VH-VL binders against q6nml5. Designs and how they scored, part 15

Target 1, 200 residues: q6nml5
Amino acid sequence: MFSEVEMARDVAICAKHLNGQSPHQPILCRLLQDLIHEKACREHGFYLGITALKSIGNNKNNNIDNENNHQAKILTFPVSFTCRTFLPARGDILQGTVKKVLWNGAFIRSGPLRYAYLSLLKMPHYHYVHSPLSEDEKPHFQKDDLSKIAVGVVVRFQVLAVRFKERPHKRRNDYYVLATLEGNGSFGPISLTGSDEPYM

## First folded at step 4 (VH-VL)

Design b11 (framework fv_olinvacimab)
Fold by ESMFold2-Fast, scan of step 4:
Structure b11 (fold): chain C 200 residues (1-200), chain A 122 residues (1-122), chain B 107 residues (1-107)
Amino acid sequence: as target 1 above (200 residues)
Amino acid sequence: QMQLVQSGAEVKKPGASVKLSCKASGYTFTDYYMHWVRQAPGQRLEWMGEINPSGGSTNYNEKFKSRVTITVDKSASTAYMELSSLRSEDTAVYYCARGEYIEVYSGDFDYWGQGTLVTVSS
Amino acid sequence: NFMLTQPPSVSVSPGKTARITCRGDNIGSWSVHWYQQRPGQAPVLVMYYDSDRPSGIPERFSGSNSGNTATLTISGVEAGDEADYYCQVWDSSSDHVFGTGTKVTVL
């Protein structure tokens, strides 16, 4: 789940942005921007934050070419750092807020994970309520004990499957998971004021 | 470079059918859904349908369901949209667009073809 | 059927901020995407999943989505931002729905 991992990235920055100041701060800012944009990687999951900077190496882009005389020079710095990450895995117990209800299931958001799909087939004893008795209610799923899974409700669920979505064209990645309430009576709607915490 | 290249303009008579093509390049064709969206002159964008190139499964806007057919040729990385029983109201620019899909949830249209003008006139 | 209503037009002076709204019942529970369309050109994705910006789109573009209103915000407006803007949502009926469109004019 949560980890603190060491990783290395090459950070590209325009040479003109380094003039008149230490290169350390601009390079760190660019690294942070790159990680926020990329969002996640296959090996470690979602990037939650840089926890320590280990080293910034020397510029390794030493290509001096007369044909590049009319272009802005790009410098590339190897950066080693530690990053706190969140990787969803099969069997994990997560908590999240219902963001969307369909007739056949619901989408739950858990921290940086936007797409956890909970199928009605994985909601034992729940049924879809399309036309609520109260006109101020929206469609939702409900049990006989009146507990409901509706937009805004926090749900504890287990991860059945994890899919990594790589989008190189956007330089942006994501994860989606399939969720279930089967096998444990504690799964389903919860209160965040209890002892339960997100990602547990 | 990623591209969606559409077939050229068409002029058809009422009652005819038109089949437009959209050739994809620069990405794995079967990893993304392909959508068709039209826009009549001066009007808003209107979604027509989608296809999953991997399995060939389709989903159509109810308004067009009886007249539209979307297909793919995986070996050519090309999607097709055929619209039958053309009416003057079908005069529009037709776009293909690439989209993401998560089971029953469809995502954004991140790349669009240049569009094909279809004119339906007697 | 989900209906997305946008103002027909928004006028803004260069350097100021334009806000384009997209109204739909409980739209904050859905993911909203935004497209920019210049005359005679295909639409271009400028914002996706409410507030994520595609590569190549200036940071002057930002988005939000809550309750019944999603908003595309363009700060420091430039002449080149003049275009039609459309919001888009996938609804529970499996239809992709586009908004009514907003013409942004930079005066």
Scores: ipSAE 0.016, ipTM 0.561, lowest interface PAE 6.3, mean pLDDT 83

Design b12 (framework fv_olinvacimab)
Fold by ESMFold2-Fast, scan of step 4:
Structure b12 (fold): chain C 200 residues (1-200), chain A 122 residues (1-122), chain B 107 residues (1-107)
Amino acid sequence: as target 1 above (200 residues)
Amino acid sequence: QMQLVQSGAEVKKPGASVKLSCKASGYTFTDYYMHWVRQAPGQRLEWMGEINPSGGSTNYNEKFKSRVTITVDKSASTAYMELSSLRSEDTAVYYCARGEYIEVYYGDFDYWGQGTLVTVSS
Amino acid sequence: NFMLTQPPSVSVSPGKTARITCRGDNIGSYSVHWYQQRPGQAPVLVMYYDSDRPSGIPERFSGSNSGNTATLTISGVEAGDEADYYCQVWDSSSDHVFGTGTKVTVL
């Protein structure tokens, strides 16, 4: 599920942001900005955050912008760091918030995972309710005991299948997960006050 | 880079059959479904059917089921759609489109061919 | 028998906001995708899974879907946005269903 991986990136920073001090903070800030645009990869999954800054090498370039009178220089630092990643895998137990209810299932968001699909076929004893009784109630899934799976509800589920889609024409690559409530894991809606299981 | 290139325009008489092609490039052909969608002049888009190039399984719109056949040639990364017993109302632009399928649900049609005009006239 | 109804046309002035609706019974329980079709061209995906934008589609395009209405919103409309727009869903009984289409004119 979660892993720590060592990575290396070149980080570009304008010299004027260094003020002659240690480059650690400016480099870390730029690296974090770069990572929020980093696409998920098949090997490591989603990039969650930097856990350690291991090394910062010497500036590779001391380039002056086209005109010297700008007095701006771009400094490029080779950076080695440790990053926490999330790679969904069959059998993982995750929890997430229902973001969308369809007639045949629900999409759940678990941290950076946007497309965890829980099919009605994998919700034992639930049925679809399309005609809400209240103006504020939306369509949802419900058991005989009236517990429900609806937008905003946090659900604990197990990963049944994982598909990685690399889409260069879309803003990011993504994982598509099939979820199930079947099995011995006490799956279904949960109380956030009773369970601290991380899903990022 | 990524492209769907369709065969050229066809003119057919009522009762004939037409077979159109859609050649994919720039991606792994078997990773996505291929759909066929038509559009009569000045009318809306109408889904005709789909194929999973990996296994060759097909599903067709009930309206066309008796007349349409979708096939693939994996080695050529090409999908085909054959429509038989043509009628004047089959005059339309026919598109192929790449679609997402994840087990129990379908996604968007993210790439489309340029379209093939089929004219059916007496 | 599932049907998605769109207004036939929407007229909007440059710089203003165009709203294109897609009405269907309980459409909020479907994932809606939107396509833009310029005259003589193939459709282009402009919005998917209700509100996600493909790369290259400007942030002026946004989407929503709740109840019986899905909406594609184009703010700061430009002349190049003039096109036909189609919504689309998948339904197990009706397979892939396209809306009736909306012609957006920028004048």
Scores: ipSAE 0.544, ipTM 0.784, lowest interface PAE 2.1, mean pLDDT 85

Design b13 (framework fv_olinvacimab)
Fold by ESMFold2-Fast, scan of step 4:
Structure b13 (fold): chain C 200 residues (1-200), chain A 122 residues (1-122), chain B 107 residues (1-107)
Amino acid sequence: as target 1 above (200 residues)
Amino acid sequence: QMQLVQSGAEVKKPGASVKLSCKASGYTFTDYYMHWVRQAPGQRLEWMGEINPSGGSTNYNEKFKSRVTITVDKSASTAYMELSSLRSEDTAVYYCARGEYFELWSGDFDYWGQGTLVTVSS
Amino acid sequence: NFMLTQPPSVSVSPGKTARITCRGDNIGSYSVHWYQQRPGQAPVLVMYYDSDRPSGIPERFSGSNSGNTATLTISGVEAGDEADYYCQVWDSSSDHVFGTGTKVTVL
């Protein structure tokens, strides 16, 4: 699910980067940098992009009254903006590409969502195919109708459960999703050929 | 800020039991599994078991299953590991570690306690 | 009884590349995590889910996992990278298994 969210952030920027210019461009660049390094938050999900700047307030920092240190001074500006976000939710129907096949399921990447896990227990009629001591066959899951779930295959699935995982010191937050193919015949591989092994 | 603080060093005789504690702070205690991992001097890391603080469910390494018990005190945000029938081979540093878990899969250990040295000698 | 075998030691000169392997039967069908342990300290996560790097870990660290071998690669090695390294997986017994460990020496 996509949303437009109005947000406010204090943006810190070195005065020397303004260098007599309007603060709008440097502030926007800093804001984009801050949002890009923040993969996800519990409230809004993944940040996809800024859709509008609403306002930029005045500098909040204490005034030194010294022109000699102007370029070394850190300025903080309150910024109000709108951002497009992606927040996965139980019941959502998503499409993604299989990134990794495990013995018991597959990880699917759907846009910024890196950890959508599709368990073999949630793939009705699929079975694991693995050929020990054979390098001409890659592990995958296959159904009797010859459809397969393998690295590179695009799969349509439903979100069964969502968990936000915070990694405070690593600045990397993510959403973990349990995916399912149960309940709807349209769920499963979008591409059924899977014959191009080099591009899987 | 995330922190796992473990109890102090223990010296035990063979046949005794030891109970170690691990106090968590800086996160929601019930959102993550707590694991116990030991390391004998000069040896590899060895997983002992895990607990889900939310429900209290546990899972143990078969090697330790008959001697290890992991429990939690949610009000104190503290996990405990008790190891019984101690042998000299149980001399090791014991770590607690925070692990991610989501129903049908388990992930990495992103935060570790400082470790507790347990020495078993006659 | 799933077992992950690592070389006991790897010696590398500053600025060169260290490769730490973790061998396990069909390890490519598991997610591998890597930990760095300096003497007297607790382990620190340096790589998770094969190739994802925690914030604060330099881009010199990379990971791969396919077939029977997972690899932690440290390019442009620095003295501060000297440590023991352990791989780890969640296996089919619902157990977490650590590798045998590799001591990386820089000089």
Scores: ipSAE 0.570, ipTM 0.771, lowest interface PAE 1.7, mean pLDDT 84

Design b14 (framework fv_olinvacimab)
Fold by ESMFold2-Fast, scan of step 4:
Structure b14 (fold): chain C 200 residues (1-200), chain A 122 residues (1-122), chain B 107 residues (1-107)
Amino acid sequence: as target 1 above (200 residues)
Amino acid sequence: QMQLVQSGAEVKKPGASVKLSCKASGYTFTDYYMHWVRQAPGQRLEWMGEINPSGGSTNYNEKFKSRVTITVDKSASTAYMELSSLRSEDTAVYYCARGEYIEVYSGDFDYWGQGTLVTVSS
Amino acid sequence: NFMLTQPPSVSVSPGKTARITCRGDNIGSYSVHWYQQRPGQAPVLVMYYDSDRPSGIPERFSGSNSGNTATLTISGVEAGDEADYYCQVWDYSSDHVFGTGTKVTVL
C-alpha cells in the first residue's frame, strides 16, 4: 500500500556546513540522506520521497562553544515533513525483476523491495535447471511450456508474508517478502509492452 | 547497544575438549543465525558451523563435523561451541558472528564477537 | 568442494585505487560479502550482497560480482585501509566459504 504520511525526524548537521548558507537547504539535504540510508520504518514501509516540508524547529543542542573554530559542532534540528511510502502487505500483487537464482528459489527486486523470495515450492510446474560448467547457460527455473524464471526476467507475483528487518549497526532497515505464483494464471514471467511498472 | 560477548581465553592439553560461549544482547536472539568462525595464527578465516536459535537446527563444516557441537540457551541469549579431541593445530582465535536469516538463506555475518584465543599445548 | 581464490597481497599508494578479486566458479550466481580485518581485531563487514555498503563504511568502498569474479574496490585509499580482506559466500551445496584472503598494504 502506497501512502503519504506526516513524520518527524531529528536531523544532525555539522555547524560548519551551515556557516555562510541558509540552514533550510543543508538541513533538507541531510534529512534526505538520512531517509535514503534508513530505507524503511516498521510503521510506514519504504521511504519513496519527501513530498512536503512542514516545519524546521530550533536547534536542540545549545551551542556555547565559541573558542575553538576547529571543533566539529553538531547541531540537531527537529523537522516535520510528509513522505510518500510503500508498505508491502499480504495479498499485494507486485511486479519485479529476478536478481538472483538459487537451487531452491529466486530473489526478485520490486522497486525499493530487494528481497522478495519466490520458493520453488511456490512455483507450480517449475523445475530447477543447473548448468555450472557453462558460462553461456545460467541456472534458472523452467516450466513444461519452456517458460523461464532466470536472472533478468520480470515476474508478476503475490505477497504471502511480510517481515520487517532491523539492522541497528548498519542503521538500515529492510523488508523481506515471501512470494507466490499460486492461485492465478497471470502470475509468472511477463513482457513489458511499453507500460511503466510501479517504481519505474 | 547490540553486542556479542565471548568467554575468556582457554589453555588446553591435546585430547581435551573446550566449550566457548557467546552472549548476545540488544536484539531478538531468535531472529538471527549464530555462526562460529576460527582463525589460526597467520591463517585465513574458516567457517565451523551455524545454529538457528529458534529451532536449534545446526549445520557444520564437513572438516569439523565429527568434533564440533553448537548449542544455544534461548533464555540466556547465549550460544555455545564445543570442540573435542583437541590437537595443536586447533590453536586459534574463535569468533562467534551473527548471521542474516531469511527463511532458507543464511547470509552475511553482520556483527562479530571479540574472539576467544584457544591454545592447545602440552 | 567450492573454493574462493584471492590474490595473497595487493600494494597500493595513498589516494590510488585498490582492487581485490575473489574468484570462484560461477560466483556471479552467489551473494558475495566482504570483511576487513585489521591486526588484532575481529573482522568487520564492509560490503554485503555484492554491492551494498553497511552504515559507517565510506563511499569509496564499492563492489561488483559477475561471471567467475567478484571485486571489492577501494578508491582514494587511506593508510587506515591497510588490512586483510576476505570474501565470503554461502555455498548452497555445503557451507559458508571464506576466500583465501588478501593483505592490502598502503605504501
Scores: ipSAE 0.021, ipTM 0.589, lowest interface PAE 6.1, mean pLDDT 83

Design b15 (framework fv_olinvacimab)
Fold by ESMFold2-Fast, scan of step 4:
Structure b15 (fold): chain C 200 residues (1-200), chain A 122 residues (1-122), chain B 107 residues (1-107)
Amino acid sequence: as target 1 above (200 residues)
Amino acid sequence: QMQLVQSGAEVKKPGASVKLSCKASGYTFTDYYMHWVRQAPGQRLEWMGEINPSGGSTNYNEKFKSRVTITVDKSASTAYMELSSLRSEDTAVYYCARGEYIEVYSGDFDYWGQGTLVTVSS
Amino acid sequence: NFMLTQPPSVSVSPGKTARITCRGDNIGSYSVHWYQQRPGQAPVLVMYYDSDRPSGIPERFSGSNSGNTATLTISGVEAGDEADYYCQVWDSYSDHVFGTGTKVTVL
C-alpha cells in the first residue's frame, strides 16, 4: 500500500555546516539522512522518498556542546514536506526475492521490506531439502513438480500479519511481515526454472 | 528513551530462592518478548527462558525448567525471574533482554538490562 | 543439544581484519545474531539476521552465514573493538543457543 503523505519534522543541524544566508540544501540533506536512518514509522510505513518540499521555517536556536570540545550552536528548523511511503498491510499481495532459507521457512525481501517470513507451514506441498545428495547444493524448499523456493528465487505471496519493530533510542524502525502461499495457485515462485506457477 | 532497569545485587544461602525484576520503559511492553540470560564468572552467556507479556505464556531452557519461573506485571511494565533451590553454581550475572517474536520465528535480543549479580555462598 | 563453537581467542593488529567464526551443524539454515561484550558491561547487539547491522554499529562490521560456519568480520580494527563476541541462534529443539564466545585482542 503506497501513499503520498504530508509530514513535518524538526531538523537539527550544527551551525558550522550552514553556509551563508541560504541553508536550504544542507537542511534538506540532513532531513533526507534522518529519514533514511529512521527507515519507517508506525503510522505511514517505510519512507521511500521526498516528493515535494513545502516550507523551511525559522531556526529555534539551540546552544549545545559537541564532541569537538568547543561550544557548538545547534539550530533546529521546522520542515514541511510530502513523502512517498510504503505501509505493508494484511491481505496485500507482494513480490520479493528469497534472501535466506531456514530449516522452517524463508525470509523474502520486497523493496524496503527486508523481513517477510514465509513459514514452511504456509507453503502447501513443499518440503525442506538439506542438500542430502550433493555437498554443493544449497538448502531449499521443493514441491513434487520440482518447483523450488531457494535463495534468489522471486516469490509472489500474501501478507498474513504485520509487526512494527521500534528502536526509539537509535530512532531506527522496521517491519516484520508473516507471508503465506495459501489462497490461490498464483502464489509461489514466478521466475524459477521448472516452475509451473502462472505469471500474470 | 528505551530502557530496561534491573533490581540490585543479591546474596543468598544455598537452598534459598531469589526473585529478580526488570522494569521496561520507552516502548509498548506487550509488543515484545522478555528473555532472561545468565553468565557465570568467566563463562559464556546461557539462555534461561522467555515470556510473552501479552498472554503470559512462557518457555524455559530444560536445564532450568524445574527451578525457574518467569512472570510479568503488565500494569508496571515489569518482568520477574524467580530461581529456586540455589546452589553455588548459580552465582552469576543475570540479564533481562528484549526479544522480537513473530509467531513461529524468534529473533535477536536488541536491548539488554544492566545485569544483576547473584552470589550464592554459605 | 545443539552447540555453537567459537575459537576461544582471536588476535589482530590495529587496522587489520578480524574474523570470528561460529560453527554449528547446518548453521546456514539458521539466522545468526552477534553480541559484543566489554568487561563489566551488558552484551550489545552488533549484527542480526546474519548480515544486518543495528543503528550505531560502524560499517566495518559485516557478517555471513553458509553451510556449517557463520562469520563476524571486523575490518580496520580499532582498539575499542577489543571485547568478547558471542554468536546466537534460535533452534526450535533447544530454543535460544549462544556460542562458546571469542575474546578479540587488538595488539
Scores: ipSAE 0.351, ipTM 0.745, lowest interface PAE 3.5, mean pLDDT 85

Design b16 (framework fv_olinvacimab)
Fold by ESMFold2-Fast, scan of step 4:
Formats: C-alpha cells, structure tokens, sequence
Structure b16 (fold): chain C 200 residues (1-200), chain A 122 residues (1-122), chain B 107 residues (1-107)
C-alpha cells in the first residue's frame, strides 16, 4: 500500500554541477535521479515521489581527483526528505495493464510494479489463443467469447505472493508479484462498471 | 567478483558430440538461470537453451531441442552443455551467460563467459 | 517465426549521436535488452528492459521501445564504442531471440 515516509540519503555530486549561490536544485535533481535508478527498497517499496525536502546538510567529504581524465571534485551531501512509496503486499487488490502475453500467463504493469505475473493456472475458465494466420491479432487469453486478457487490457487482480529482488551490480532493486483471479468474480478484465484510482 | 570460466577449444568430426563446461564463482549459483548462446563465424548470436540451477528445469530452443542437453553440478557451481550429432554448421563460439530470473520469466544476460570455440570439420 | 531486424552498419563521427534500431512486429510489447560485442570478445550487457542501464554503463547510453521499433541511442560517441550491437527479447513462441546485429564504426 501507499505510505508517506521520512528517509535520508547521501547525494554525491560533481562540484562543477553546483551553483555557487543556489546548490539546492542540482542536489535535488541528483537525488531524484538516484531514487529513480534505485527504484525501490525493501523497507518501503517503490519510490513514487519526493513530497517534502526537510534538510540538506553540509558536505560530508570532498575528493580532489588529480588525474587528467576530466574528473572534478566530488561532494557528498546528506539529504533528509519525505517520500511517497508503494509497497505491494499479499492480499492487495491491484489494477494494471497487460504488457506481455506468454502461452502460460501474462505480465501486468501496475504503476511502478512491472512484474506482476498472472499464471493461466490462476485464470479460472480462460484458455490461451494463438493465431499465426491473423496478422493483426496478438496472442491472448479468452474466457468463452465474453472477455479477453490481451496486451493493453486492464485487469483487476489480487496479489498472491511478493518477492523483493536486489541487483547490486546494477545498483537497482525491484519487486515481483504473483497475481491471481481466483476467489472473486470481480477479478479479471475491467468491464463497463469497473473503476479504480490511478497508479494502483 | 563474479566470473564465468568456460572449458577450452574443441575440434570434432561430423557425427560426434561435444560437452562444454561453465564454472561460476562470486555469486549464489542457484539464484540465476544459466543460458547457452552460440555464434558462428561472422554470424548473429543464437540462443540454445537455459537451465534453472535450483530445480534443474530446462528449456531449449526448438531448433536444438533434439540434440542439446544442459545440466548442472550445484556442488561445483558448474553448468554443462552437450550437443550431439555435430555438423559442420555447428562450428561456432559457444557462450554461457547468467540470466535474470523472475518466477517463470527468463530475462537479460548480465554476465558472459569468455566463449569456447568448437570446430566441426571432416 | 519471429525475427528482429537491425541495420547491418552505422557510421558515426566522434562526439555525435549513434542510433541503432531493432525492428520486430509489435516489439513494443516485449522487453528489449542490448549487448555490445567487440571483436574476439564476449558480449556485454549495455541496456536492459528497454531503457535501464547496468552499473558501469555511461549515461550517454539510452534506450526506447514502442510500436515496431526499439532504439539504442549512444550520445557523445567515443572510439571505444566501436563494436557490434545486438538487441534481444524473450518471445513466448521463439524463446530468446537476438537481432541480426549492427556494426557501429566510429570514423
């Protein structure tokens, strides 16, 4: 679910990118870039946005690179801020758009969550449809003739399992979830009466 | 640091089989898929198959399915690829590569072995 | 049968921008990964999931993917960027598919 949490990060920035009179904006831009790249943390989930800047402290260190590689002095600033986050949890009901269809399931994107996997085993009454003769048709799942789960379709589903994955070599984290349509007739493609808040 | 070290070059006759090895170090061997990809001289990269070291489950490119077998030795952190009924068109550099894995999904190949040249000639 | 088509070669001057395309039917619905391969060396991942960069890959590398075309963009090209580049996707009917490859020459 959504939360608003206070957190602190050390922001490393090249001195040549700082304004002498107003260094705050370059530091905030670098912080935003760092959070976007990191994407998520285990404790709070996905970073959705900075809601308040609380403080920017003094430079914790400065390194002067005397190598002739165009490397400038690097400064590190402690930044305290408030961040809105999204942490998926077992039992959550989410909505997302199908981005990829496989023969055995589909990947759904729900806001910052890119890897919600809905297995065909968790789609009661659906079957896989693949037509290589229809140049304009994409593979999809179909429940009788009443509804389809295909790329671009918005699906309401429940979170069955959540896993946090660290990628230290990529300096990036992510979450993946297993989705299910079992247990509730309202799960599945969003129909005429379906509605949900954005970024769920 | 992470490292994938492959076995040395092989020269084979048509009809023979070849078994290549790929030893992993610097990470938990069972946390990632292992893939095999080949490249004939001057040609494109071609995916052959994958294995999940944790369970031993495999998936093969249909083109190679009848001739390729991928296995692992978890205690040695080593993956193997055996290709049988070799033909001259199997002459290629064979790579092992570590793959991202999310449940059923097999993704990008973030670290690669140095490659093993297999030459098939009569 | 699914195929990813790349231009055979791209020539670019130092400091300019190189754009390497990867064309496939409805490729925008797939996640595209990009590899750099120098002669006699193993491929190196330079872009994954359309637009994410691995640690150590400069910010001048960027990616996009929509419709029938994915693009790897290298701004401020340096001599060291000269290499073959391959796109790759996971296709449910063809498993992992690599593009035809593009040789980038820095002149």
Amino acid sequence: as target 1 above (200 residues)
Amino acid sequence: QMQLVQSGAEVKKPGASVKLSCKASGYDFTDYYMHWVRQAPGQRLEWMGEINPSGGSTNYNEKFKSRVTITVDKSASTAYMELSSLRSEDTAVYYCARGEYIEVYSGDFDYWGQGTLVTVSS
Amino acid sequence: NFMLTQPPSVSVSPGKTARITCRGDNIGSYSVHWYQQRPGQAPVLVMYYDSDRPSGIPERFSGSNSGNTATLTISGVEAGDEADYYCQVWDSSSDHVFGTGTKVTVL
Scores: ipSAE 0.016, ipTM 0.542, lowest interface PAE 6.7, mean pLDDT 83

Design b17 (framework fv_olinvacimab)
Fold by ESMFold2-Fast, scan of step 4:
Structure b17 (fold): chain C 200 residues (1-200), chain A 122 residues (1-122), chain B 107 residues (1-107)
Amino acid sequence: as target 1 above (200 residues)
Amino acid sequence: QMQLVQSGAEVKKPGASVKLSCKASGYTFTDYYMHWVRQAPGQRLEWMGEINPSGGSTNYNEKFKSRVTITVDKSASTAYMELSSLRSEDTAVYYCARGDWIEVYSGDFDYWGQGTLVTVSS
Amino acid sequence: NFMLTQPPSVSVSPGKTARITCRGDNIGSYSVHWYQQRPGQAPVLVMYYDSDRPSGIPERFSGSNSGNTATLTISGVEAGDEADYYCQVWDSSSDHVFGTGTKVTVL
């Protein structure tokens, strides 16, 4: 689910990056960079963008000289802002593009969500095709009516399970979801003749 | 801060058993698989097995299945790996590593313990 | 009995590009992960699911995987990139398989 949430972050920035510019602009650029690298948090999901700045406070720390460089001081500013986020949840109906086909399932990308795994066990009536009839065809999953789930195909699916994966040392988080096509006949490949194709 | 801290170096005689520990902190221990991987001197990394700390279910590399046992103590957030009937070829650095949440995913090992050297010699 | 073969060593000059291959039968149908290991240290994840980087890993690191070959590419090589590199895959037999390893030397 998409939301707009208020949050606060301490933004650390080298004093030399404030030269020749407004303090607000480089602080906001650093905040955006920090959010892009962090990617997601447990409470609110993926960071999609800053929608409003509420406040930038005063420097919280004394200037700290880096080793053997008196000009590289690090300043920390408290920033309050609103952020548009995307938090996947069990039961959500999403659509995304197949990015990789494995023998036992496929990875689907839905916006910032890169790891939506659709197991063959959750694809009713589909089977894996490794040796395609056409020499230019790649491995894919195929149903009785010859419809297929292959790299580049857009699939509508339901979220069955969600897991937040934290990587504090790398300051990068992610969400992993287990997808399913079970329970609704509208799940599966989106029609190429329908209005569901945004980039025709 | 997430951390995996392993027990200290061991020296064993052939035929003995060794039990290594791996204490996790900074994350929910039962949410991630724990793996054991070894590396003999001058050799590649070799996967030994995994455990789901929530249910205690294990999966072992067939090469080690008859000699390896992986267990957990959920209250202590600690995983153990016991290797029996030690041979000189078992001399290696043994690592614990945090795996993926979902067993159906082809998962990476995102955090590793510092390693424990086990020397088997007479 | 699935095996991942890497070249034992790759030598590269600073600023040039190093390419580390990982060969396995139909490896393109698996997700490949890559680890960097410096002497006396535990491995560190540097690439996952073929071509995704952990935060903090420079854009100089990139990955690909198709057919029988996965490749870790390090452009603009720096002295700090000198290490052993291992590919890893989850095989259909439910085993996690590591490659034979490649020592990258920066001269």
Scores: ipSAE 0.177, ipTM 0.672, lowest interface PAE 5.0, mean pLDDT 84

